# Ledger of designs, part 24: VH-VL binders against ER membrane protein complex subunit 8/9 homolog

Target 1, 192 residues: ER membrane protein complex subunit 8/9 homolog, of Dictyostelium discoideum (Social amoeba) (q55fm0)
Amino acid sequence: MNNNISITTEALSKAHLHSFKHHASSVNGILLGKADKNSILITDIIPLFHTQTLLPMFEVAMIQIEKYCRDNNIDMVGYYHSNQCIANELEPEPIAKKIADRLNNELNNMCFLMISKIEVNRPSGLVSIDKVGSDWLKNRKTLITIDTTSNSEDINEILKRNLQNIKESQIYDFEEYLSNPTRDWLNKSLVL
Key: E = the ipSAE of ESMFold2; O = the ipSAE of OpenDDE; V2 = 0.75 times the mean of E and O plus 0.25 times the DockQ between their complexes.

## First folded at step 7 (VH-VL; framework fv_zilovertamab)

Design f7 (from d1 with heavy chain S54T; at its last look DockQ between E and O 0.84; V2 from the best seeds 0.84)
Fold by ESMFold2, look of step 7:
Structure f7 (fold): chain C 192 residues (1-192), chain A 122 residues (1-122), chain B 107 residues (1-107)
Amino acid sequence: as target 1 above (192 residues)
Amino acid sequence: QVQLQESGPGLVKPSQTLSLTCTVSGYTFTDYYIHWVRQAPGQGLEWMGLIRPTGGSTSYNQKFKDRLTISKDTSKNQVVLTMTNMDPVDTATYYCARAPYIWGEGRYFDYWGHGTLVTVSS
Amino acid sequence: DIVMTQTPLSLPVTPGEPASISCRASQSVSSNLAWYQQKPGQAPRLLIYGASTRATGIPPRFSGSGYGTDFTLTINNIESEDAAYYFCQQYNNWPLTFGEGTKVEIK
């Protein structure tokens, strides 16, 4: 069944800036929000890895994100991935499919999004990867909209301003936290 | 003492909307999913759907998706099942049951309510 | 949907003897299988999860075994209190599905 996927400007900005900070590598993270019958609203993201995803450490991160969700009355609703290689921009890597399967098994109602270029015909820069039988396949028809209720500024202007101010350097992921625990991978104080 | 208690009407007319409430106590509400399961007379058990205790995200059995809504009121420790357009075939005992809201634990039900019989007839 | 088939549907038993209930899944559910007991007029009670792990407070005369598609609940030394409805449930795939149940009765 096709889900209507919405993402807040704030969450979308964080995801793109995470990818930009580590443009020479793949990045991934968890989508937070609320998943209903025919819709998923993404209101935040938690960045995880930017070199290679180690599945045991992914499991550790999930336990901690579960606690965060309890403390903030928010749900894990999906996973995002950005490929290192432009030529394979929208084909999910095998590790991303494994993570998506793991999450789908746990969550049942979730989305898997690839980060891509923002374009006129793809304003969010996101593409849904849908479960079809036993595989995960891109679906360019899935509706992915930007929820501008809290922030109506154009996403291109937000990204341009934050990149000029080098704000992506202030976004930390779980991998960075593991090497330096003073780095807040939940990004609680980040202002974009 | 962990307790789950279903409440609601025992009789509903065809085409009307059923509303059942599961009131829980004796545990921390955010530690468990709440699921709804029903059993028609002389039939097996049928999973209907769930609600997460945190943000209230839901998942539904496709059989019921167009008629079923599950919601919660955390301040009252309540989960509400609403099912529209009831039909005599929906006559069943309706249970709420909890499953651990723990990453990786699986979806088995360590506590169930006693169930409430809902009869759908004219 | 994964179909769970229980056999037998009715199982007369003699106290002191063992009894076994079979649950077969239409495709592999790994070890993601639970067993429940429901006595007349009572809420269902979790007996076994993970195919073979007894839930807290369940006497050791209840045991579960199996992996993949074929699972067994064994009740050793049947007691009169074990007269009940027993059913399995898989939680490997969505939607969650149950066996039709086995009515265990004395004699």
Scores: ipSAE 0.794, ipTM 0.892, lowest interface PAE 0.8, mean pLDDT 89
Fold by OpenDDE, look of step 7:
Structure f7 (fold): chain C 192 residues (1-192), chain A 122 residues (1-122), chain B 107 residues (1-107)
Amino acid sequence: as target 1 above (192 residues)
Amino acid sequence: QVQLQESGPGLVKPSQTLSLTCTVSGYTFTDYYIHWVRQAPGQGLEWMGLIRPTGGSTSYNQKFKDRLTISKDTSKNQVVLTMTNMDPVDTATYYCARAPYIWGEGRYFDYWGHGTLVTVSS
Amino acid sequence: DIVMTQTPLSLPVTPGEPASISCRASQSVSSNLAWYQQKPGQAPRLLIYGASTRATGIPPRFSGSGYGTDFTLTINNIESEDAAYYFCQQYNNWPLTFGEGTKVEIK
């Protein structure tokens, strides 16, 4: 598994906003960026679901996402998930593990991250989930670095500002797109 | 027409580093994966790794992960294989091959280079 | 790693007769199986993917069948030009793996 995972403030903000918008539900999505031999850089995310993840819908989404990646010279590099109760820091839901297996089978080199509570020793609020045999287990020792090359502002300040501006209401996931096709689940117009 | 062509030294000394280049033409470079596969004389085929020409992401066979690096030069439509600490056992014909960039359908090879023989000998 | 076992390793065939090559996977690979033809001094050529789908430009005399662990490549009405090595390849699991190859010889 990769030893170095980095995520931009923009990507991280989007992931958290998705979680904030659906704070009473589990959420998931795709991580975009570049994956090398020993490192993964996450530069964007695509939010997928906030209720039930249906595998057929997931497959449809993935086909579209792959096309998006080809068109924008970016790669799928992983999967993120948030449980309904972030505060409990539970293991990933079974469906999340299944999706992770599916993605891992396709990508071979990927990361699985859970959105958790932001702490002093975990400023990203993300926890790496590693594949161990046929299971996925939390690895809290894995450091996830916030890439501040494009924005040096503190992530907590960014998130506070976004919440004050109700930016979470402007993010849409694939599930919402299915209910209303006019919604941009790629969030191309979202400015954070 | 789709073409892949491997180029590089045909002879490498033990412990030296091999560098091979795959040049592709006849299609959009970023629309397909590029894989490296080798074949020892009289033996079967062995998958080494891949690169996604879009973002440049790579994936490797664990057998080669420590020695193998795959990179790309989009401006030249080239993929480069670098393998360190070569040994006579690494003597083989090395192929680059194209695979579809399609979710769930992209891990077979529809086009191959001609291959280049690399002999590791003192 | 998934081991792909081909049988036979050598197959002499008379022109006009059919040839069948078996490929067995050590575990299920669903329909994620490809067949390649490799002539001496040449690179492999894709024949079949998805276990049974012929690649573009491949003659109808080539067909693939199977699912799970057992697969078969069939060449009907063998021609002299079909003399080659044939390889199966699974792409269900990483790393991608190939069979040993079957040498088809024309009598």
Scores: ipSAE 0.878, ipTM 0.939, lowest interface PAE 0.6, mean pLDDT 95
ESMFold2 (binder alone), look of step 7: mean pLDDT 90; pTM 0.918

Design k1 (from d1 with heavy chain R52S Y101S W103S R107S, light chain W94S; at its last look DockQ between E and O 0.03; V2 from the best seeds 0.00; counts 0 for: sugar tag NNS L92, pae E 25.7 > 2, placed apart)
Fold by ESMFold2, look of step 7:
Structure k1 (fold): chain C 192 residues (1-192), chain A 122 residues (1-122), chain B 107 residues (1-107)
Amino acid sequence: as target 1 above (192 residues)
Amino acid sequence: QVQLQESGPGLVKPSQTLSLTCTVSGYTFTDYYIHWVRQAPGQGLEWMGLISPSGGSTSYNQKFKDRLTISKDTSKNQVVLTMTNMDPVDTATYYCARAPSISGEGSYFDYWGHGTLVTVSS
Amino acid sequence: DIVMTQTPLSLPVTPGEPASISCRASQSVSSNLAWYQQKPGQAPRLLIYGASTRATGIPPRFSGSGYGTDFTLTINNIESEDAAYYFCQQYNNSPLTFGEGTKVEIK
């Protein structure tokens, strides 16, 4: 339903770097920002898992993210997912649909995004997955725009620079935090 | 100016022990790993092992584990490769190369020695 | 051991044109990949590390790209002095392994 989605350059960079770091597995995370009735602005992301997503562990993460959002005056606005392998079509995995249903029931306005390849016709590399009836279906025509208000640099240049500096290995997700609590899965010190 | 220089015998008889020395200068010895890499004539590169210059920890390619020792002498800024039971198939140019130890995962070689050819024959 | 496969093994080039060399890893190496140039009788020279970061002093005509298993070294505006062997090296896991090399030669 939501067809007016924008994402900041920083948030977009983090999502792609999370996917690059764990490209041999599915990754997912929470989109943060502000949502109005007809629009969503994504200003940050919180990476969650890069192996099997277990719903009890997802709920633990959600408790902490809800507190973070209250403390920082930011909202949960959606969910992102990247499949283990690039396929002809972007088909959400069953766990991703279940998480999307949970968020759709709680949030006034949310988006479900799949990470895909950055291309001329899809400069964000993101594909919206819309709820249609009882299904979650990809909508390749929904454009996710890049909000360059705070950073006007080309996303390709940011990604090249951060991959060259091995910064994708410095981005941490919740799963990594569970194995070593010094790994800041909120990535507050990450500089792009 | 960063420099690495290998030295040692150019000819070794089969079954003898090879000892090569890598002498480094122009940088803080303890800030970088030293690796040994060899290249048989007309062939590709083969990683042999490394030493941490600060603590002396080593890691070896399992292919050489039983024959290879890498050691250091911090007072001389030297790393020594010792390889026992040399065979004609070990004929190669032997390089020492440095890699950043501070990055923790960055085993790319920004400076190489000139290499020393070691021939193993009767 | 992670096997690094380079294609092509021989690459004739015309000065002024671009050239590309492919390196494929047998399993993911993330961005832990370096490219080297080696001229006859010389030690290897680091060109690229971290898949895409140029080493100090390397001309901008050299660029690297890729992540995971598929990597490319691109040499734009080939010069005669670029005739050499080029090889990739993964440093994701021990033992460190190198590609077999690509001979770039001027037509």
Scores: ipSAE 0.000, ipTM 0.409, lowest interface PAE 25.7, mean pLDDT 83
Fold by OpenDDE, look of step 7:
Structure k1 (fold): chain C 192 residues (1-192), chain A 122 residues (1-122), chain B 107 residues (1-107)
Amino acid sequence: as target 1 above (192 residues)
Amino acid sequence: QVQLQESGPGLVKPSQTLSLTCTVSGYTFTDYYIHWVRQAPGQGLEWMGLISPSGGSTSYNQKFKDRLTISKDTSKNQVVLTMTNMDPVDTATYYCARAPSISGEGSYFDYWGHGTLVTVSS
Amino acid sequence: DIVMTQTPLSLPVTPGEPASISCRASQSVSSNLAWYQQKPGQAPRLLIYGASTRATGIPPRFSGSGYGTDFTLTINNIESEDAAYYFCQQYNNSPLTFGEGTKVEIK
């Protein structure tokens, strides 16, 4: 498991907006970017579900995501999850662990991240979940670095601005797409 | 100053639909979640549901999911609660409350409306 | 649902003395715990959030502690104006749930 994880401001904003939109619900999605032996760079996310995650639905999403990744020369590098109401619960939901296991079997190098409270010592608001034997456990010592190459603005200011501009209403996940196919769950038009 | 105010009928007949409006002022309407919480006379507090800052998402207590709807009108700074098939057991003071939305701080309520008593009786 | 249990349900206190109220969750809620004060005929008022952070304008005599399943609200140097009901609330899981309330009475 990599201990060097970076995430762009855009990707981080999308993940938080997904959790904000569906406050009091668990949310999850796929992390996209590039990975090498020692590091993972997350450059985008694909939001998936905000209610119950069913494995068959997940499989359908994966087929489309894999195609998208091939077409755009980007890789699935991980999985993110947020608990209900607040994302800093001690353990991820069992279904999240199952999905993480599946992805871990298919990906050579992946990360499992939980969205949590943004803190001074953890400005990303992300917590790494590490594979330990047959289980997944939080590792709060792992730092997730915000890649500020393209934007050096404080993440809290960005999120505040996004909410003021009602950007969470513009992000859609795969579940919403299933309910309404006109919804862009890839969020290509979303500007953050 | 931040203000929330509930308004609606104080009396509802059984099987009828309740509609309450929460009007907010003193802050940016689209920055915070709005929740509904009720309190039966002499009883504790019961969470009913929430609506997101943009109004694009809602979440309900499963107890009320089939008969509760929460909507938002940003042009009027109002949130509306609609609950169908009211019963005397639904007699309570109904509150709307504000909750933060940034930094994942969570669903605690920093400001409350004064509450409005709704009595369900034939 | 997470059940929040408060003890005691009634707490008589002499002015100047401290008061302590316990709140126990049926499962861990981490630090996602808030305390409210409610006086008769009024809406609840936020006292503490994040288990131990005082809300704006709340006097220092109010403090919260705890993590996981066991939490405590402490009121030091109780004043007559502190007579009220006090509620804990978890916001770690949906649905949000409250304690049954503790009535603090001044002797």
Scores: ipSAE 0.000, ipTM 0.535, lowest interface PAE 14.7, mean pLDDT 91
ESMFold2 (binder alone), look of step 7: mean pLDDT 91; pTM 0.938

## First folded at step 8 (VH-VL; framework fv_zilovertamab)

Design g1 (from f4 with heavy chain N52K; at its last look DockQ between E and O 0.85; V2 from the best seeds 0.85)
Fold by ESMFold2, look of step 8:
Structure g1 (fold): chain C 192 residues (1-192), chain A 122 residues (1-122), chain B 107 residues (1-107)
Amino acid sequence: as target 1 above (192 residues)
Amino acid sequence: QVQLQESGPGLVKPSQTLSLTCTVSGYTFTDYRIHWVRQAPGQGLEWMGLIKPSGGSTSYNQKFKDRLTISKDTSKNQVVLTMTNMDPVDTATYYCARAPYIWGEGRYFDYWGHGTLVTVSS
Amino acid sequence: DIVMTQTPLSLPVTPGEPASISCRASQSVSSNLAWYQQKPGQAPRLLIYGASTRATGIPPRFSGSGYGTDFTLTINNIESEDAAYYFCQQYNNWPLTFGEGTKVEIK
């Protein structure tokens, strides 16, 4: 199990803004960082889909993200999923569980996070989904902390500011890249 | 030519910490994961864990998780195995081996080190 | 953990004749099976991966077959240099696990 999951303010804001950009649908993406024996640190995310996840296209994205990781000294460490705005926000959809199984087989050491609302009892807005036997089950006991080493600003203020400035429109995912290859789904120049 | 070479002490006392270094050459360091595998005298092989060369993420066999740490020094093309609380049953030849770091590729080892025998006794 | 059972544990062979080594997994590993050769005092050498694909530089006298739980390494026209320890490895599940090995000796 992954007992200590932390995420940088920058990665957290990017994940929430991806969900906000596509609030009428489910979104997903890959968590990047470093996974160790008892901890996972998430330092970036790569947005993937916001309409329908097709497994062959997911495999194409993974090949490209892995090359990116090798070139940038960073690792795939997990997967995030956000349900529709109105739906049960903590119950992973069947496709999300299938992707998590695929990733778990490749990575062995990873986390699966659902994006939910930021609240006092859930300051990151993230909930861990743990592999239990052959299924994936929510685990509210696992705390996901915000790593403020490089940015100590409150996540609520970051999101409020960026939504006011419509910065979520500058976040592209792999699905958008497939429609228009000029859209940088790695978001290398994004500033939030 | 691809080479992997283990180095470290051949003798460790019970309860002490073992540190072994795997030095690699002849290939692009980030193209392969490094695994550690051991073989007790007269016994079969046992997978211990791995490290990714990119960000240094690790994965461990649960048998060793509490005692084993694998780390890397990319500038030296080195991977280090550290195992605490050594016991005479840990007497074995320790190998490092590389597996492809390619999405969807199998976890088989095309090159191994020569191995280093570590004896744990008082 | 997936247990890999290898038979025989010792295999005396006559040069020029074929030899076969069996590897059985406790549950399906699909085709995610590798074979290695280890000569005394040397590092293991990869022979076969994907159950049947020869690694680079491996002579055609080595072949692998099988799927699921039952796998075979066949060495045709045994040569004296083939005297070695042979073992299988599954990579379908974590942790990776190995067979007990087969010692091939020239009679």
Scores: ipSAE 0.811, ipTM 0.898, lowest interface PAE 0.7, mean pLDDT 90
Fold by OpenDDE, look of step 8:
Structure g1 (fold): chain C 192 residues (1-192), chain A 122 residues (1-122), chain B 107 residues (1-107)
Amino acid sequence: as target 1 above (192 residues)
Amino acid sequence: QVQLQESGPGLVKPSQTLSLTCTVSGYTFTDYRIHWVRQAPGQGLEWMGLIKPSGGSTSYNQKFKDRLTISKDTSKNQVVLTMTNMDPVDTATYYCARAPYIWGEGRYFDYWGHGTLVTVSS
Amino acid sequence: DIVMTQTPLSLPVTPGEPASISCRASQSVSSNLAWYQQKPGQAPRLLIYGASTRATGIPPRFSGSGYGTDFTLTINNIESEDAAYYFCQQYNNWPLTFGEGTKVEIK
């Protein structure tokens, strides 16, 4: 259990693009970066689903993501989820908890972030979900920071630019890949 | 051939910090996880923690989390274990072990180092 | 933590006879169970993973079975070289945990 989570503007903006593209749906994905004893640095994301998350397909995705991580010297460090409903948007849905359990079983050291559809430009729009016993509970005391070391541009400006450029149309998740295998769900060519 | 080898001091004084190095060869360093496991004399095996050499992420047994740090040097194909505040109870043979880096599996150890005995004594 | 309990802790066996070692988990570990052989002064050697899959180079006389909480390592036609400690290890839950070990002795 880490006490400090840092997410780059790039990773965060990418997650928001995923959410924005599917604004009427719950969305989720994998967080990539590095996890150590006391902190997790999130430097990228892999978007997964925007409708129903099927565990068998999740498993297929994870196999590919893990290979991708090995090949690119990055690690899976967690899970993000954004609820469809604005009400209780930061409360993890049952399916989110199930996925988190599965990931935790594999990773042991990971974070689970709920992402707000409303507060998109503040750390307050991110909530860490901690495993407590057999459940997952919000922990607002977890320090979450937006890492601007790699990009000094303000997150609001990034988000604004992305919207102006309709960047959400360029991001694809694993679910979309399943429907159309030509889609780059790893978003290797996505420039934000 | 796959090889892992532990190196470091065989004797540590109480309250001092232990540093062990695991040097690996015979395979691509970043393709596998490296774990540390110790075995007290005449006792069973105890998992301590792991590192993913690809991204550098670590995971620890909660029992050791406050004292144990695992790091890597990719250029040397080495993993380093650092454990603070050593106590006689920490006397054990320390092993580094390789585990497959595959989703859904790979939390077993297919290759082990020879182990290095560390005695904590005044 | 999942506790792995091995029985027996000591197992004398006559050459040519089979040996069976039991490993019981305090909770289900599915098939995420490995067996290791450790000879005196040596590091453990992987025998079985996935409860029943023999590792590369392991003789056919070694076999693993079980699922959930009860597992068995069987050594058919025991040989003198099989004298060693044998450990089970679960990797279904964190932290990874091992059995106490079983000492197989050749009579």
Scores: ipSAE 0.885, ipTM 0.942, lowest interface PAE 0.6, mean pLDDT 95
ESMFold2 (binder alone), look of step 8: mean pLDDT 91; pTM 0.938

Design g2 (from f5 with heavy chain E105T; at its last look DockQ between E and O 0.88; V2 from the best seeds 0.82)
Fold by OpenDDE, look of step 8:
Structure g2 (fold): chain C 192 residues (1-192), chain A 122 residues (1-122), chain B 107 residues (1-107)
Amino acid sequence: as target 1 above (192 residues)
Amino acid sequence: QVQLQESGPGLVKPSQTLSLTCTVSGYTFTDYWMHWVRQAPGQGLEWMGLIKPSGGSTSYNQKFKDRLTISKDTSKNQVVLTMTNMDPVDTATYYCARAPYIWGTGRYFDYWGHGTLVTVSS
Amino acid sequence: DIVMTQTPLSLPVTPGEPASISCRASQSVSSNLAWYQQKPGQAPRLLIYGASTRATGIPPRFSGSGYGTDFTLTINNIESEDAAYYFCQQYNNWPLTFGEGTKVEIK
């Protein structure tokens, strides 16, 4: 298991945009970056679903994401999930665990992050979910940091600015792509 | 044609650190994963770990995780294995092996280096 | 870890006859099974992946079958050049694991 997880303000803000756009739904996606022996650095995300996650569609998405990663010299390093229900927002849903299992089988070295809809500007709003045996359990001892090396701007300011500019309307997930293939679910043109 | 070649010392003393380099040619370095596999004399094959040259991510066999580090130099098309605290039991032929980087496909090895014998002895 | 067990460990074969090697996984590996040939002093060579798909350049006399836990490598019409060790490898679960190897000898 990795000791440290770092997520850039860009990646984190993008994940929140996905969540904000679909605030009444569970959302999930893939984390991109680099994973090594003791740490994972998350530098980007790819949003996937905001309603029901269908495994066959997930597989189709993964094939495309894998190609994207090769083409852009980045790796899939994990999975993020945000629950619809706030009451237990940091407890992974069954579907999240299933997706995590599938990803873990492929990637071996990965992280699973639950993302809070409430604590959006703190590392405490992120919880690492570790595989323990056949289950996935929260590990609050995992050190999670917001990486500001590439952007010194405060995450709160970024989030505020994005909301003011209605940036959540500009992000699209894979599910939206399925409904409208003209949608850029890789969000290549999204500027935060 | 695809070529993989391991290079490094053939002899290492106990407690010393082994460093091996795998140099590749004949294909796009970042399109495939690179694995290290070793084979003790007269024994079977043992998977050690991998690196994804695209982003540089690594994954290790838990057996070696504490001692093994895999890195890459994309500009040289090289992958480096570093293993600390070598012991005579680590005497083996070490292979770098290429694996297709395709989702849903297997981590099988379509091309192997010739292997390099590393003997750990005083 | 998934344990891969090969049988037999030694297989003497007469030229022209078929050879069959079994590989058993301690748990299901679906079709995520590969076979390799290793001649003395050489690196392994991929023969089969996906349990039954021949790698590029592999003669038709080599075939793989099986799913789940039981797999078979068959070499039809054995030739002298087929003398080698043969290994199975699962890639369904981490860590990747190999069988012990089967030594095919030509009588």
Scores: ipSAE 0.881, ipTM 0.941, lowest interface PAE 0.6, mean pLDDT 95
Fold by ESMFold2, look of step 8:
Structure g2 (fold): chain C 192 residues (1-192), chain A 122 residues (1-122), chain B 107 residues (1-107)
Amino acid sequence: as target 1 above (192 residues)
Amino acid sequence: QVQLQESGPGLVKPSQTLSLTCTVSGYTFTDYWMHWVRQAPGQGLEWMGLIKPSGGSTSYNQKFKDRLTISKDTSKNQVVLTMTNMDPVDTATYYCARAPYIWGTGRYFDYWGHGTLVTVSS
Amino acid sequence: DIVMTQTPLSLPVTPGEPASISCRASQSVSSNLAWYQQKPGQAPRLLIYGASTRATGIPPRFSGSGYGTDFTLTINNIESEDAAYYFCQQYNNWPLTFGEGTKVEIK
C-alpha cells in the first residue's frame, strides 16, 4: 500500500469538475505524475469516459497517453473513477476493477482512487482503493493530501468559482474526442 | 548502436552503500524503461526494480524496497542503482536491462549490459 | 512470486542435431515468456518473446513454444557458436522472475 499519495490542486480540480460535468453518469480517467519509493504525486489527470467504458477503446487511449507522457516528461501513476449512484459512492464498479487490474499489471506502482465528497476528514474528496488478494477494496486509512505548492487556495472555493463560470464545460474526455476530434481531451489549454 | 554499460566498484565492505551507474547510448532514452537485475554466483537471476526515464517513476521488488533506490540523470543518459547496508549475500553480477515503453508490450529485455561483478567482503 | 523451473541445467549437444530446453512456471503466465542466450563474457541476448516470437536478428533455428505453465526452447541445427547459457523469464506477474539457466556445451 502507498501511504503517501498527494495531488496538486490543479489535478484535483480537473477530476472533480469532470465528475460534475457528467453528474448523471460514472466517470473515469488516468492519473499522471510521478511514483517514487512509497509515494505518488499526481500533477495532472486525463479524463476518459463518462457513459460506458469499452475496453478496446481504453487500450487505444492508453497508447496515446503513453506518447503524451514521453513528450511531457510525466508518468501514468493511476486511475480514478466516480460512481453515478451516490448511495454506493465508494464501491468500485466491475469495469473499474478490470481497468485497475490492467493498469496494475502494466505499471505495478500505481494508485486507484474513487472520487467522493470533500469533507473535513477527506479534504481531497478522494479514497484509495487497494488491491487485496484478487479484489480491490477501499482503504479509508490512506490519506490523500493536497499539494498546495503552486496553489494554496481552498479546493471548495476553486470548485465553486469554476462551476459559477461553467469551466467544467471546457473539460473534454476521450469519449467526447471520439465523437468530435476537435475536442482536446488532453486539455492542454485549460486554465482553472 | 544500442549500448548499455554498467560501472562502479567491484568490491564493497559489509554495511557500506553500493552505487552502480548504467550509461546508455544509441537509442532514445525515454522510449524504454530501465531495469536492474542481479545474479549471485551459482544462482538464478533476480529482478530488483525499474525506473521510467520519462517522469522518473520507480518500482521495486519488495525484497529490496527498504535498501534500494534507482535514479536517473537524463542529461548524461545514466541510470543509477544505490543499495544501502550491503551484506556478503549481496555478492552478485549486476545488470541493467531495457524494456520497451510501449503499452501492451510485455516486460522483456531486448538489450542488456555486460554486467558488473560486485563482491561484498571485509 | 512465480517460480520458473528450467530443465536440464546442463545440456551437452552434438553440432547438427536439435536440442530442447524446458521451462515450467509455478502458475500460468499465459504467453508472457521470454528466452535469452548469454555467451561467456558477453551480455545476455533476447532470443524469443511472447513464448514463440523470435526477436530481431535471431536465426530461424531458434524456436519457442508453449502456453500457460510449460514452455520449450528448441535449437534445431546446433552450431558450435550456440554453446552458451540459456534462461527463461516470465513477465506475467510482478516481480519478474527467471529460470536457473541451462548450460549448453558442445559434446
Scores: ipSAE 0.724, ipTM 0.871, lowest interface PAE 1.3, mean pLDDT 89
ESMFold2 (binder alone), look of step 8: mean pLDDT 92; pTM 0.931

